# VH-VL binders against Large ribosomal subunit protein uL10m (mRpL10): the designs that were tried, part 6

Target 1, 224 residues: Large ribosomal subunit protein uL10m (mRpL10), of Drosophila melanogaster (Fruit fly) (q9vpl3)
Amino acid sequence: RGKINIQRPKAPHYERARVVAVTQPKYPELPKAKSCFKTRAERTQQQQENPYNEIIAREVRNWLDHSRLVAFFHLSSITADDIFRVRVQLHKQNLHLKSYGSKIIEQAVKNTRYEAIVPLFHSNHCIVFSPDPEKTAALLRIVRRVPQMVLLGGIVEETMLSRNQLVAYAQMPGLHAVQAQLVQTLSQAPGHLIQQLQAHQNSFVQVLDVHAKNQMNEETPKST

## First folded at step 7 (VH-VL)

Design d12 (from k9 with light chain G31S)
Fold by ESMFold2, fold request of step 12:
Structure d12 (fold): chain C 224 residues (1-224), chain A 119 residues (1-119), chain B 111 residues (1-111)
Amino acid sequence: as target 1 above (224 residues)
Amino acid sequence: QVELVQSGAEVKKPGESLKISCKGSGYSFTEYWIGWVRQAPGKGLEWMGIIDPSDSYTRYSPSFQGQVTISADKSISTAYLQWSSLKASDTAMYYCARQWDYSFPLDYWGQGTLVTVSS
Amino acid sequence: DIALTQPASVSGSPGQSITISCTGTSSDVGSYNYVSWYQQHPGKAPKLMIYDVSKRPSGVSNRFSGSKSGNTASLTISGLQAEDEADYYCSSYDSSSTWVVFGGGTKLTVL
C-alpha cells in the first residue's frame, strides 16, 4: 500500500493555521488577467474559474475516491500547535488530516453521491482520509484524547456511519464492507444518518457564532 | 455480560495508605477507559479521573490531581485507586465506571467501595 | 466545587409527568451533545438512563426522555411510578477543565 515519506517532518512554520478573511479576490497584474478587473462579474467569473481551486478540488476527489476510510470532524477551540501535533501522529498511522474550504468541497463533490455532505463543511472542520479501513481503531484511539476535534461520523467502504456506528465498526473483526453495511442497517436509515450529522454540526456552529459575536460586542463598537 | 467488581469496604486511620481495586469482565478491558467517581457522605457525584488500561494513560480532575494515584494491571483486567496518606476528608463512597472516551457515558458502574477514615 | 446546576428536589404524583433541569455553560452543555442522566437509588450505584442528550440505553423505559435547549438539558419522566423515586444526576463533558462534570443531583419524590 502507498506510503508517505516522513523521515523528517517540516518545522511548524509551514503548518501554521491561516485565517482567510472574506474578501473579493485580488488578482495579480498579469497581461492576460488585467481585463478581469473591469467589471464585478468578470472578477467573480475569474474567481470561479481559478485553476488553483480546480487543482485542489481534484485532490479532494482523489482522496475520496481512493480512501476506504473518511472521518469528519468539527474543530472546536484548538491551537495550531495542537492540531499540528495531531496531524503528525495521524500521519504515522497512514491517516491524513486535511481541511478544505467549503467552496472547494462543493466543487469536488458536485454531481457525485457525496453532494449531501457539503453542509458539514460550512463551519470549522477537518477531514481524515486513509486507504486502510482497518485504521479506524487507530484513528479513534488517537482522536479520543483530542476533544477539540469533535467526531461527527464518517464513511467506511463507501457507507456513511455516525460516531457511534464508527466505534461499533472498529470493534468488529472480519470483512470491512460487510461490517459497515451491517452496522448501518441495524442502526438507522441513511437519510436519518445525514440529518443527525447535520443537526450535531449545526448545534456547535450556532453556539460558537453566538459566543464569538458576544466577544466582538464587548471589544468593538456597534454600528449606528 | 459487562461487570465491574470492586474491593470491599475499608476502615483506615489518617496517614495510612490504601489501594482499592476494580476488576472488569465480560468485555475487552483495554478497549475502554475506567473512571473513578467519589461520593462523599450526603453529597453528589464527583469525577476524579480516568485511566486507559491499554497504555496506562491517565487524566485527573484538577481537584484530585496529586491527591490520588490511578493505575491498572491489564494482565488481570484490574484498575486501582490509591492514596499514599489518607485524610479524614477522604471518607466517601468510591465507584469505578466504564467509559469509551470523554464523549461517551459512564455506561457500567461498580458496586462501590466505602472508605472510612477516622482516628 | 464546579457542578452543573440542578434543582435540589422535585416531586410528582403517580401517573404525572415531571421534568428535571440541568443548566451548564457554553463550555459544556451549551457546546456539546455529550449530556447523560443517571438514576441512583439509596445505597446503590448510579445507572445510566439517557446519553447523547436524548438516547436511551437498552432496557431503559421509554417513559424517560431527554432534551436540550441552549445551556439547559432536561430529563422528563412520564407516567411516574413509585420505583422512580431516586436521586438523578446529569453529566457533561466540560472543555474548560474536567472531562466529566456532574450536576449537584435532584431528589425525586413520588407522592
Scores: ipSAE 0.373, ipTM 0.713, lowest interface PAE 3.4, mean pLDDT 79
Fold by ESMFold2, look of step 11:
Structure d12 (fold): chain C 224 residues (1-224), chain A 119 residues (1-119), chain B 111 residues (1-111)
Amino acid sequence: as target 1 above (224 residues)
Amino acid sequence: QVELVQSGAEVKKPGESLKISCKGSGYSFTEYWIGWVRQAPGKGLEWMGIIDPSDSYTRYSPSFQGQVTISADKSISTAYLQWSSLKASDTAMYYCARQWDYSFPLDYWGQGTLVTVSS
Amino acid sequence: DIALTQPASVSGSPGQSITISCTGTSSDVGSYNYVSWYQQHPGKAPKLMIYDVSKRPSGVSNRFSGSKSGNTASLTISGLQAEDEADYYCSSYDSSSTWVVFGGGTKLTVL
């Protein structure tokens, strides 16, 4: 059988090219090539002015704005088959594995509360986004089996967490308000561990008591 | 209070089988991995492998792949290290330790099990 | 095969400060702030003294501190005491092998 959809091209195919153009989705198109002799400065400037970078940066911004859970990983050498299997496992849990260039991340978080994450993207990386912060435990159980993905930290309910704080968050049972308050408390006590632990315990007990009175149950185990 | 308690010292001959144990308490046993670490007499620490007790997922270092079996019984919060046929070179101290994943520290250690294999 | 290089021994007098080095590569100590230090007295199990380069578990004296520069991590023990005499091991995750690597250990002698 012959080649699929092949036809002898006529130059020019003005009318056929016009019909194809109007029926395709409208995307900004990168210039195919400007010159093989571009200077370093021109290549750098073109990258910063590339409209595809702006579109992709908006995608990242949208993920950040609509994700209550974001986790950052260093990614070492991994086969396409292995990373695809991980992506599928994560997707089943409403966890979305993505990777972006550092310049795109810089554009996406510029003038936002998340600008501090940019240094994480100067090396090979991946990001997991989810609208469901209760999926943090599921995320960590899946990626623990992937030695090529090394947890660096994350963002939960708009609070940046270290990897140790993210693991601690995942180990708490599912009282959303209590979990969010504990995350905030862990982030607020800079360098005064005993003060941070004291405030955390007092706040946790008070919130848990309110929940117990309203729900008449104990859904959160005490901190050790 | 997190505690890992290992089975007692063993003296064996080459070719014999052996299964040593590590019982965890004071934490949710299935929430963390158990790693096994070997220390030959007068030598340093060697990571052997890990088990996730929740479903018995295991991973071995290349040096120990096929040489030992790591298993767990989560109903009694116990992990095991097993040899089907001991060699004199298996003489060492064996520790179990708790670990979250590959990049996290070994934060709590068992007291160790001395295994001596000689003819 | 030992992946991280430590001196075989160090010594100091009571009250002094000593430093133990741990040199790796860009794929382990250089890539991550996930360096740990373990203390092992003769006949006893190792004990975690430092994690994440410089953090101390509860109950570990503030005489123990850690730092890192490039591919080299350091454990510093200030106000040296007789009970500090032990073997000390560093460890790090290594992205090239995708598993934990240990240093060869350093025997600390308190004179």
Scores: ipSAE 0.680, ipTM 0.855, lowest interface PAE 1.4, mean pLDDT 79
Fold by OpenDDE, fold request of step 12:
Structure d12 (fold): chain C 224 residues (1-224), chain A 119 residues (1-119), chain B 111 residues (1-111)
Amino acid sequence: as target 1 above (224 residues)
Amino acid sequence: QVELVQSGAEVKKPGESLKISCKGSGYSFTEYWIGWVRQAPGKGLEWMGIIDPSDSYTRYSPSFQGQVTISADKSISTAYLQWSSLKASDTAMYYCARQWDYSFPLDYWGQGTLVTVSS
Amino acid sequence: DIALTQPASVSGSPGQSITISCTGTSSDVGSYNYVSWYQQHPGKAPKLMIYDVSKRPSGVSNRFSGSKSGNTASLTISGLQAEDEADYYCSSYDSSSTWVVFGGGTKLTVL
């Protein structure tokens, strides 16, 4: 009984090999990791009144209600790897990148103070949430480097801002710096006022002196 | 006031190298990006690329990828556009402009640098 | 790739209103409202006149206005003046291709 070479088994007979090849279960290709960011087409198909949509809408509302910084972006085609990198960078700053369907957003914000954001979601989009409005500068620094993300606008401290206003906000000095500037400005105001008042008085006195001198010169009788 | 001042006109021969400059003033140079725009004689505007001077992050349009190099020196608030080997077809006016990011407008422009490449 | 199409030339008389159109070939032009308009006089650098479809930078005359309908952005110049004679370029960012696109330019002649 020849020692079965377990290390290099003899190739099966051609017929057996053929049968084995045909009977090999065709395992469906593992679904390519669907990007967490569904295409617009995929998002539109799921929008039947599904109890699931209500759950997601509630989640969106929860994010909106607990965020002091919300930024809205148009999102073009981006690779899963690239979006993951962005997500990681944002997360390090306590910024949370989310993507929802337009219908879900509409449902979520219906009859709320956020209803005005609905027109921003006519295309593929993503949202960044943060509990800290001071992270606006950090957010913008990160997303500027993502050419597929286009800033549309945002909400800071319950105020809707255009993209330009959001940029301007990020460029503003911190609250303490602004307060310091204000105090400095206010502290200078009294000094300037006093100086201006004194300047006017001095000018007036000078004019009067000149007038008095001129009158004295006119009253000196030409002693013939 | 925000100003971008570019280097003077250049006359070069084919095959020569060239580096032109754009100096920004009146704003925080590292807070905004610098875009470069080409305009061939009698032609329209062409966006070439953009640089973040804070760390020299750079991106090019496909037509200019590998054809030019954009760089910056933030210590002197200056951006650069350079060629390793000029071609006659590089004859054009070159503008630098301030741009906050890709989707924001070019809000302030340099006066332009005329580059003439002739044999 | 997004292409922006402008008329080659437009003309008007002083005091009239003229409109320059900018039509995008891609549906993306309709997706976000970030069209800019630039004015360029002969031998001068371009100047930003309109951004974000309809916003005016500081120092730009209120005679310049911008609008958008569908895939077409429009620059309107009211009360046309001789100084308005220039080339006008529309521009948009294509987030799909990830570069800035300019229109071919429109020469405005004041008659």
Scores: ipSAE 0.866, ipTM 0.941, lowest interface PAE 0.6, mean pLDDT 87
Fold by OpenDDE, look of step 11:
Structure d12 (fold): chain C 224 residues (1-224), chain A 119 residues (1-119), chain B 111 residues (1-111)
Amino acid sequence: as target 1 above (224 residues)
Amino acid sequence: QVELVQSGAEVKKPGESLKISCKGSGYSFTEYWIGWVRQAPGKGLEWMGIIDPSDSYTRYSPSFQGQVTISADKSISTAYLQWSSLKASDTAMYYCARQWDYSFPLDYWGQGTLVTVSS
Amino acid sequence: DIALTQPASVSGSPGQSITISCTGTSSDVGSYNYVSWYQQHPGKAPKLMIYDVSKRPSGVSNRFSGSKSGNTASLTISGLQAEDEADYYCSSYDSSSTWVVFGGGTKLTVL
C-alpha cells in the first residue's frame, strides 16, 4: 500500500477534481469584519429620520451631561479587533468608548453648550466618556498606543481643552491640587485667567474650525 | 530643562554591530516616548521609529523595520538604537527626540550621533 | 505612502518675508492640523519651530508663523534675518500609515 504522500498529494483524477471543484463549499467570504464602526456611507444611509435617532441623541446628551471627562478622537482605518481591544482596556478604567453619526451628534448637541463639538464629527471619530476626570492620564496612556486613534481634544470639568492641554492636564498632580492652584491663581490674577481661559477656548475653536474647513475641502472634488 | 544627550560618534566597518544611546533628563522619562530620526549626509530627515520607555513598546517605520532595534532602559533614562550588522548605507547622523505620541511633534532633540560605516 | 513636498530652496533678503510650502499627497495632511516645522542649521540638530500647524513652542520667535490651506501647510518667516538661514523641514503624522513623515527639506538662503 503506497505511502500516501501527505506533502504532495497526487492530483485527483480529472473527474474527481471536477467534482471536488464543484462541490467545494463556496464559503461565503467571511463577512469582512464589519468594523464595528459603520462606514460613513452606512451611517449616512441609516440616518434616515429614524425615531431611534432621537433616542440615541438623548443618550449622547446624557453621556455628555454626566461625564466629567470627554475625549474626542479621530479614528483612522482600524480593525474591529483593535477597537474591541481598546474598548476593553478603556472599560477596565471605567472609560466608555462610543461612536456616533454626525447627524446624531448634531441633534444631540443642538442648542447646548456642546454645540462646538459638531465640526469634529465630519470624519470618522470616536468619543470616550468618563465620570472621573482623574482618569485622563489613564485614558491617554491607553489611547496613545493606538496609532489609529488620534487625540483631537476633550472636555474636562466642563472646560474644552486642546490635545496639548489634555496632555498637560494629565501630567498635573491630582485635580484637587490643580484646582487649588487654579483658585489661587484666579484669586491673584482674575484678568489673566480669563484671558487664558478665553485663549484656550479660542484656540480650541480655531482648531475645530480648521478641522472643519479641512474636512470641507476634502469633500470638494477637484473638478479637474 | 529637558535635555537629550546622545553617545559619541562611531566609526565602524560593514558587518559590525553597533548600539548608540540617548539619555533623557529634565523630565519624566517614562511619560514621553523617544523617536529616532536618521539623516544621511546631505539628505533629509527620516523617521525611524519610536519607543515607549515605560514598557519598551516599540514601533518602526516600514523602511527601518527589521533593520534596527530600538530599546530603552528606563532605570537610567536611556534609549538605544542598535544594528546587528552595519552597512555602508547606514552612514548617517542619528537623532533621538522626545515625542509624547505618534501625532505629537518631536519637541526636544539630542545633539545627534554620527555613524560612519566604511570599508 | 504619504509624501510631503517642499521646495528645494527659498531665498530672501534681510527684512523680507518668505514662505515655505509643504504639500501633502494624502488626505491626512488635510484632515489633521498636526503639521510641524523644524529648523536645522548646518551641523546642528533640528529644532521645533511650529507645531499643530500654527503653534509656537516657548522660545521660538514670533517671526515664525504657520498656516494651512487644504493639503498645503506653510511656514512664514517675517523680518528675515541672517540667522534664519537654515534647512527647514515640515513633518506630519499619517494616521493611516501610522508613522511620521518628513518633507524633503527646504534650504533657506538669506541674501
Scores: ipSAE 0.832, ipTM 0.919, lowest interface PAE 0.6, mean pLDDT 86

Design j1 (from g8 with heavy chain N31Y)
Fold by ESMFold2, look of step 8:
Structure j1 (fold): chain C 224 residues (1-224), chain A 118 residues (1-118), chain B 112 residues (1-112)
Amino acid sequence: as target 1 above (224 residues)
Amino acid sequence: EVQLVQSGAEVKKPGESLKISCKGSGYSFTYYWIGWVRQMPGKGLEWMGIIDPSDSYTRYSPSFQGQVTISADKSITTAYLQWSSLKASDTAMYYCARLGYESSLDYWGQGTLVTVSS
Amino acid sequence: DIVMTQTPLSSPVTLGQPASISCRSSQSLVDSDGDTYLSWLQQRPGQPPRLLIYDISNRFSGVPDRFSGSGAGTDFTLKISRVEAEDVGVYYCMQYTEYPWTFGGGTKVEIK
């Protein structure tokens, strides 16, 4: 439930307060012969890993915030030459292949609407980012020939899409064609224009969902 | 305007280390790869390797693997080419170039002349 | 390694006349996604290389339309329809379809 709030957590504040409370000699629970307390080196490593993980998590958040297309893949064993070829092909289309640990992904999407993606990173994986959602078709064309990369799903225009929904999105006209369809709908849509713009935008999003075909059938009767 | 500005000419002795730089400006640095190209005196162009500054992913030409180190510092939008021990045969002009999407090595630095003499 | 062979090595040309530069690869440059990553660079005397043509035939921004590229598979051509004084220099083809990336040996264009 902590996903709703993006406010800055006071984790170091809580950690310091707990250490102070534990060091008070209220009740000795453990013998000195046991190593129940983290050593100085372990706490130093934990602090270094936490700041390092936070820096990388901020980079992942930055990629997510600036990418209108994000695709998630399971990644099987692949040679250095094959992955280089794929990265070049993707780069040529403004598609950016990355890989991160699941802990870093969890930290990056904490308190965001994208927390649901964390389970996708149980196994070896990779992510493709792009500012250009119109490159979805190019992405699928390139990876179709890469059996080591198996599409799991994605995010397009801040909307989570399943594998099948992403494939369906790639078959739709480009953003310019969708904008042209919207303009034509506006010129032929009598009455409350603002409401129809909002409904058309919602219908477009629903078409990208698993059940979008049912919603497109309801949108069809709005014509004359 | 997209620019790649390289560090100045270097005169070195064999065995010395060297790190030359390539600073990118006028574009989103982490969206484009940086390649390094050598031009020996009076010779053609040779690809040395490439780096994705966003995650430091690198690939070296086999001829340069183990001979140089390519790196980047994205916080200052700068890529680097480094030798741990220069040889006289390293005397050359070194260029950085940006790998653009739906183009190629599209913007080039002015070059860094490295002279290594015994 | 894909060897890129350029001909001629030197192309003396009269101002205002056309020039044609050939580049031949030792293997097909069409990769698994059907693309060919073949570029042409110009290096004027004392200057860094600059991109002229990418993806065989597309002119880069700011490149005059007297430059054109063509070809397929293993054979590629750069044409200058009307050579001007500023066109003197060395021209290179480059492929990055296959690792390692390679350049042609260069073709020197000079005014007679």
Scores: ipSAE 0.805, ipTM 0.920, lowest interface PAE 0.9, mean pLDDT 80
Fold by OpenDDE, look of step 8:
Structure j1 (fold): chain C 224 residues (1-224), chain A 118 residues (1-118), chain B 112 residues (1-112)
Amino acid sequence: as target 1 above (224 residues)
Amino acid sequence: EVQLVQSGAEVKKPGESLKISCKGSGYSFTYYWIGWVRQMPGKGLEWMGIIDPSDSYTRYSPSFQGQVTISADKSITTAYLQWSSLKASDTAMYYCARLGYESSLDYWGQGTLVTVSS
Amino acid sequence: DIVMTQTPLSSPVTLGQPASISCRSSQSLVDSDGDTYLSWLQQRPGQPPRLLIYDISNRFSGVPDRFSGSGAGTDFTLKISRVEAEDVGVYYCMQYTEYPWTFGGGTKVEIK
């Protein structure tokens, strides 16, 4: 009687193997312990359903719709006192610093003309709003002294501007000055054109006058 | 015209809670901060704290931190100052004031007299 | 905290005469941008405070030209060129350059 090798049992007959395979209890996969830590994604989804988030999102939309100047900043570690100081300085210039969650911003700008700003809000950020686009220079002056605020870009008069474009905009003379310059330039154009058109006529008249004078001098008989 | 109208005089006992109000009108309430100032009887002005009604951002003077709560309801253009438990030492006139642009505390409420006595 | 010291405590003045109030800060009120946030407030008897001067020398809207503010750094002055009866009250300086914002102790202007 051959020693039953208990360590390497002979593979059961094909039919028996099939029966054993089919009769093997399928143990339900232990419910993966939903880690008490809702993934950032799940927390983000639950935050979307909060009526409070909708209210805040509407507020953000309202700010965007009523602002002629919007600037986006990355915000690094800043103290409460420092942020207060900056907020006060900005407030005095009718600049309003706000901080919103990225999800709120996404919700606020979804299906709007502002949807392009969403990629700017991946990290700690703040937004400055103003109804006055002329305050761009003041904004940049204030935030230059705040190394914790890094300008990412902005919206001025419904136009999205890069950081560099916003800086350039702030350096431009006020709208009125630019308009005045434009008007001046436009007013000079017709004058120059008229001068050029008249220059040829005047030259022609001068030539004719010289010719007429020469003819008159030839017709004066030398009274001997 | 810009106006801040405060709630009426209050007479309370020590340990009672109180919430007084400051209603802004004649301007866009959400665009201006509201500060609170205490004036004890016969004394000078003391800064308490300030709130941005648009997002309820609040900063307190260290002396008043944890002693009072400043809040705002922008829907009714009203700022609030509240105590959870009044003390006799809280007896004072309380003023709300608007922080203006390119200015300081430019418009003031008429004041709310709070009297705390046993 | 920045301490604001006002002098004098009381200023009896004859009608039509000038008045001068001094406010000294314990440290400079000039911020990193070179701005100085000093205001003067008037409080008439039984009334709330009223803004007179902001940023050292700027008169607030509706404030008579007889009021003027001056100063720099730590020393500031409010002047009334000709005191009128309606000018009776307590005057306060206020700094809001550094947190917390602080007031002077006040100067009482009275008519002799």
Scores: ipSAE 0.876, ipTM 0.950, lowest interface PAE 0.6, mean pLDDT 88
Fold by OpenDDE, fold request of step 12:
Structure j1 (fold): chain C 224 residues (1-224), chain A 118 residues (1-118), chain B 112 residues (1-112)
Amino acid sequence: as target 1 above (224 residues)
Amino acid sequence: EVQLVQSGAEVKKPGESLKISCKGSGYSFTYYWIGWVRQMPGKGLEWMGIIDPSDSYTRYSPSFQGQVTISADKSITTAYLQWSSLKASDTAMYYCARLGYESSLDYWGQGTLVTVSS
Amino acid sequence: DIVMTQTPLSSPVTLGQPASISCRSSQSLVDSDGDTYLSWLQQRPGQPPRLLIYDISNRFSGVPDRFSGSGAGTDFTLKISRVEAEDVGVYYCMQYTEYPWTFGGGTKVEIK
């Protein structure tokens, strides 16, 4: 029985090592406390950039932070007139269509919780913002009529959703409707339970009654 | 209504220090940058620099780097332009302007005339 | 620095007639995202500059429809379809695509 050297644990079997490596929770690196101190290097790099880009990037961040619904679209050969029409329609629903450059988006979301959206912006794109997640269905209805706008995905209530997930979300009854349904279901549950409990009791009483009747019939001597 | 109000005209001698102000109102002061523009008498507009009032990040035009100091006090929604030692060549109208996200320099102050004479 | 050259220096115009001002940049004002940041400013006599046009062709709020901007790359134009008396002043183009931002030399619009 080979002495398990606790001081130098034998490297786990290759397969176990792989499993352990894969199952090690990749703790998201705690956002390094944005040391308020932009490193001198970061400052220098920023110094070389057009301040206007930073301003636009801040705008993008502001929209992202204040929107409960964000949808990302690819634009395929859409005309300015078509964009304008769509913008007007969206605006009527308190949906805000914006277009930014890919570099601006990258700059805007760098080192933020939104960094994962960067791969979506390799081509002509637009973003629709809304403070109301309930407008998701309205958004999808409007853009369905615009084949040049292809839904890529979105963010709803700080959750990133794929295209399919966003579509599914739009089809879900609103939170209030779901809550109402839950309340209705919960309100009906005691009644059903009582009925089920009473049904068993009633069945038992019926069986007892039949048994009692049968016993009474056996005790009645056939008066001959 | 968005408004930028600048301090009054200044008459100074060479070598004197000066600090002029630009107060913003009617908008969120920390969300917009403030630029400074010089206009010498009878001349065109010259970009001096820009400041983000939220963190006082400042970028100067190379021509004005080290010549002036741009600062801001967000608590009173005011931006400043200052000289440590004025020159006669600093005689000009100075404008502050708000930099909008989509609209560039969208609102301007009324200007501050600085006259430096011996 | 990007040099902005405006032409003409002076533009005497008859009331009701159109005016056109050109602005040429020493290099392309198209950035890496394909965006162009050019504005037009109006400065009336004794007044501060006023924004007219941003992003080449967008009219700022309150700007009359008679003002229009166009152009691409290095060549930009401000047009006034019908000059009015209130349009007298100096017009400046401004690039803010590359830092430092730079102004054109200005074009003085006068009434004949």
Scores: ipSAE 0.732, ipTM 0.913, lowest interface PAE 0.7, mean pLDDT 87
Fold by ESMFold2, fold request of step 12:
Structure j1 (fold): chain C 224 residues (1-224), chain A 118 residues (1-118), chain B 112 residues (1-112)
Amino acid sequence: as target 1 above (224 residues)
Amino acid sequence: EVQLVQSGAEVKKPGESLKISCKGSGYSFTYYWIGWVRQMPGKGLEWMGIIDPSDSYTRYSPSFQGQVTISADKSITTAYLQWSSLKASDTAMYYCARLGYESSLDYWGQGTLVTVSS
Amino acid sequence: DIVMTQTPLSSPVTLGQPASISCRSSQSLVDSDGDTYLSWLQQRPGQPPRLLIYDISNRFSGVPDRFSGSGAGTDFTLKISRVEAEDVGVYYCMQYTEYPWTFGGGTKVEIK
């Protein structure tokens, strides 16, 4: 009944490096499972429970935990040359562009206060990580010329910020810049020193006030 | 101390495969990219490609696309350059170098001499 | 591809005298942010390259102050104010503003 076709040009799980890694486990190997018996739900559940996916999710969590700046973008179609140029420009500023599957991100933020970010990853996206929140202005300057990357929001110093809040944060002088200006003021003439100390004090209070408001607003986004 | 230590010299015949390594230490490996640079005997430097070890994102120079494979294993802080089938024209010194932020290719490995002859 | 042309190809120099190495790119190296990713490398005989200058004029850590870089657009210069015996070697410029990344052909500095 019918001719046997020896050629098997492609299996569903071999088109991606991630899928290949799933289907070639180390010894001991899984029993030869017939994937044709699995439903879509079972395939999705197996992918979620795959040790490779958990390793990647742990890596995402590590990046989230070690980054004082995290920015989320919608990523539309972009050429290999354009994304390479952007990645180099970002890397030069200690900004690290990455993309992950939405299920891996959900796994990474599960049982954390960051679970609220999961809906941002239903579409094609990318994430930029940095240990330096002072680089927020540089990030926005670089991506302004990249229409394929649309800012959705971010996390700064463990505080979730909307798009507009992140843009406003980038315009503020950083704490390091305010501290450096204070040192410069202390080394100047007494009369000018008094005026500059009051200006820096007011600027520092404004930065702290905006930071406190961002924390409060992040706890109740869209409450207005 | 930032260090890149490459695997030792190789003597091979045309058609053989080869994988050479570059082990980074003294820094956070996944925060820096690793580039590979060829120097043919008596010649200058040629960029072969670059890898971000954090997600294995790679880009190759057009002259080397399809000729070599660049990879990394971040669990042992090591980048690799490999050939599936060596040619005599692959005889050269191969360097790895780290791409630093707010600098350039700032730290270089000692080089791996690859000699391909019959 | 951006071609990086170095002159001279060889620079014999008397100890203690200055040396000047030119690097010219076939296109502007200024990126969309106004930054220029141009570096200078030194390769002493039998040694790997080492970074001297990045971003046109910034001296890398541990590099003697007799090395300086300058330039803009397509024209760049590395100067050694007083050549020492340890400065013998080949000097390369490198750009990574645009893909693919490219090096100059090298300038050999040697002592007369």
Scores: ipSAE 0.804, ipTM 0.918, lowest interface PAE 0.9, mean pLDDT 81

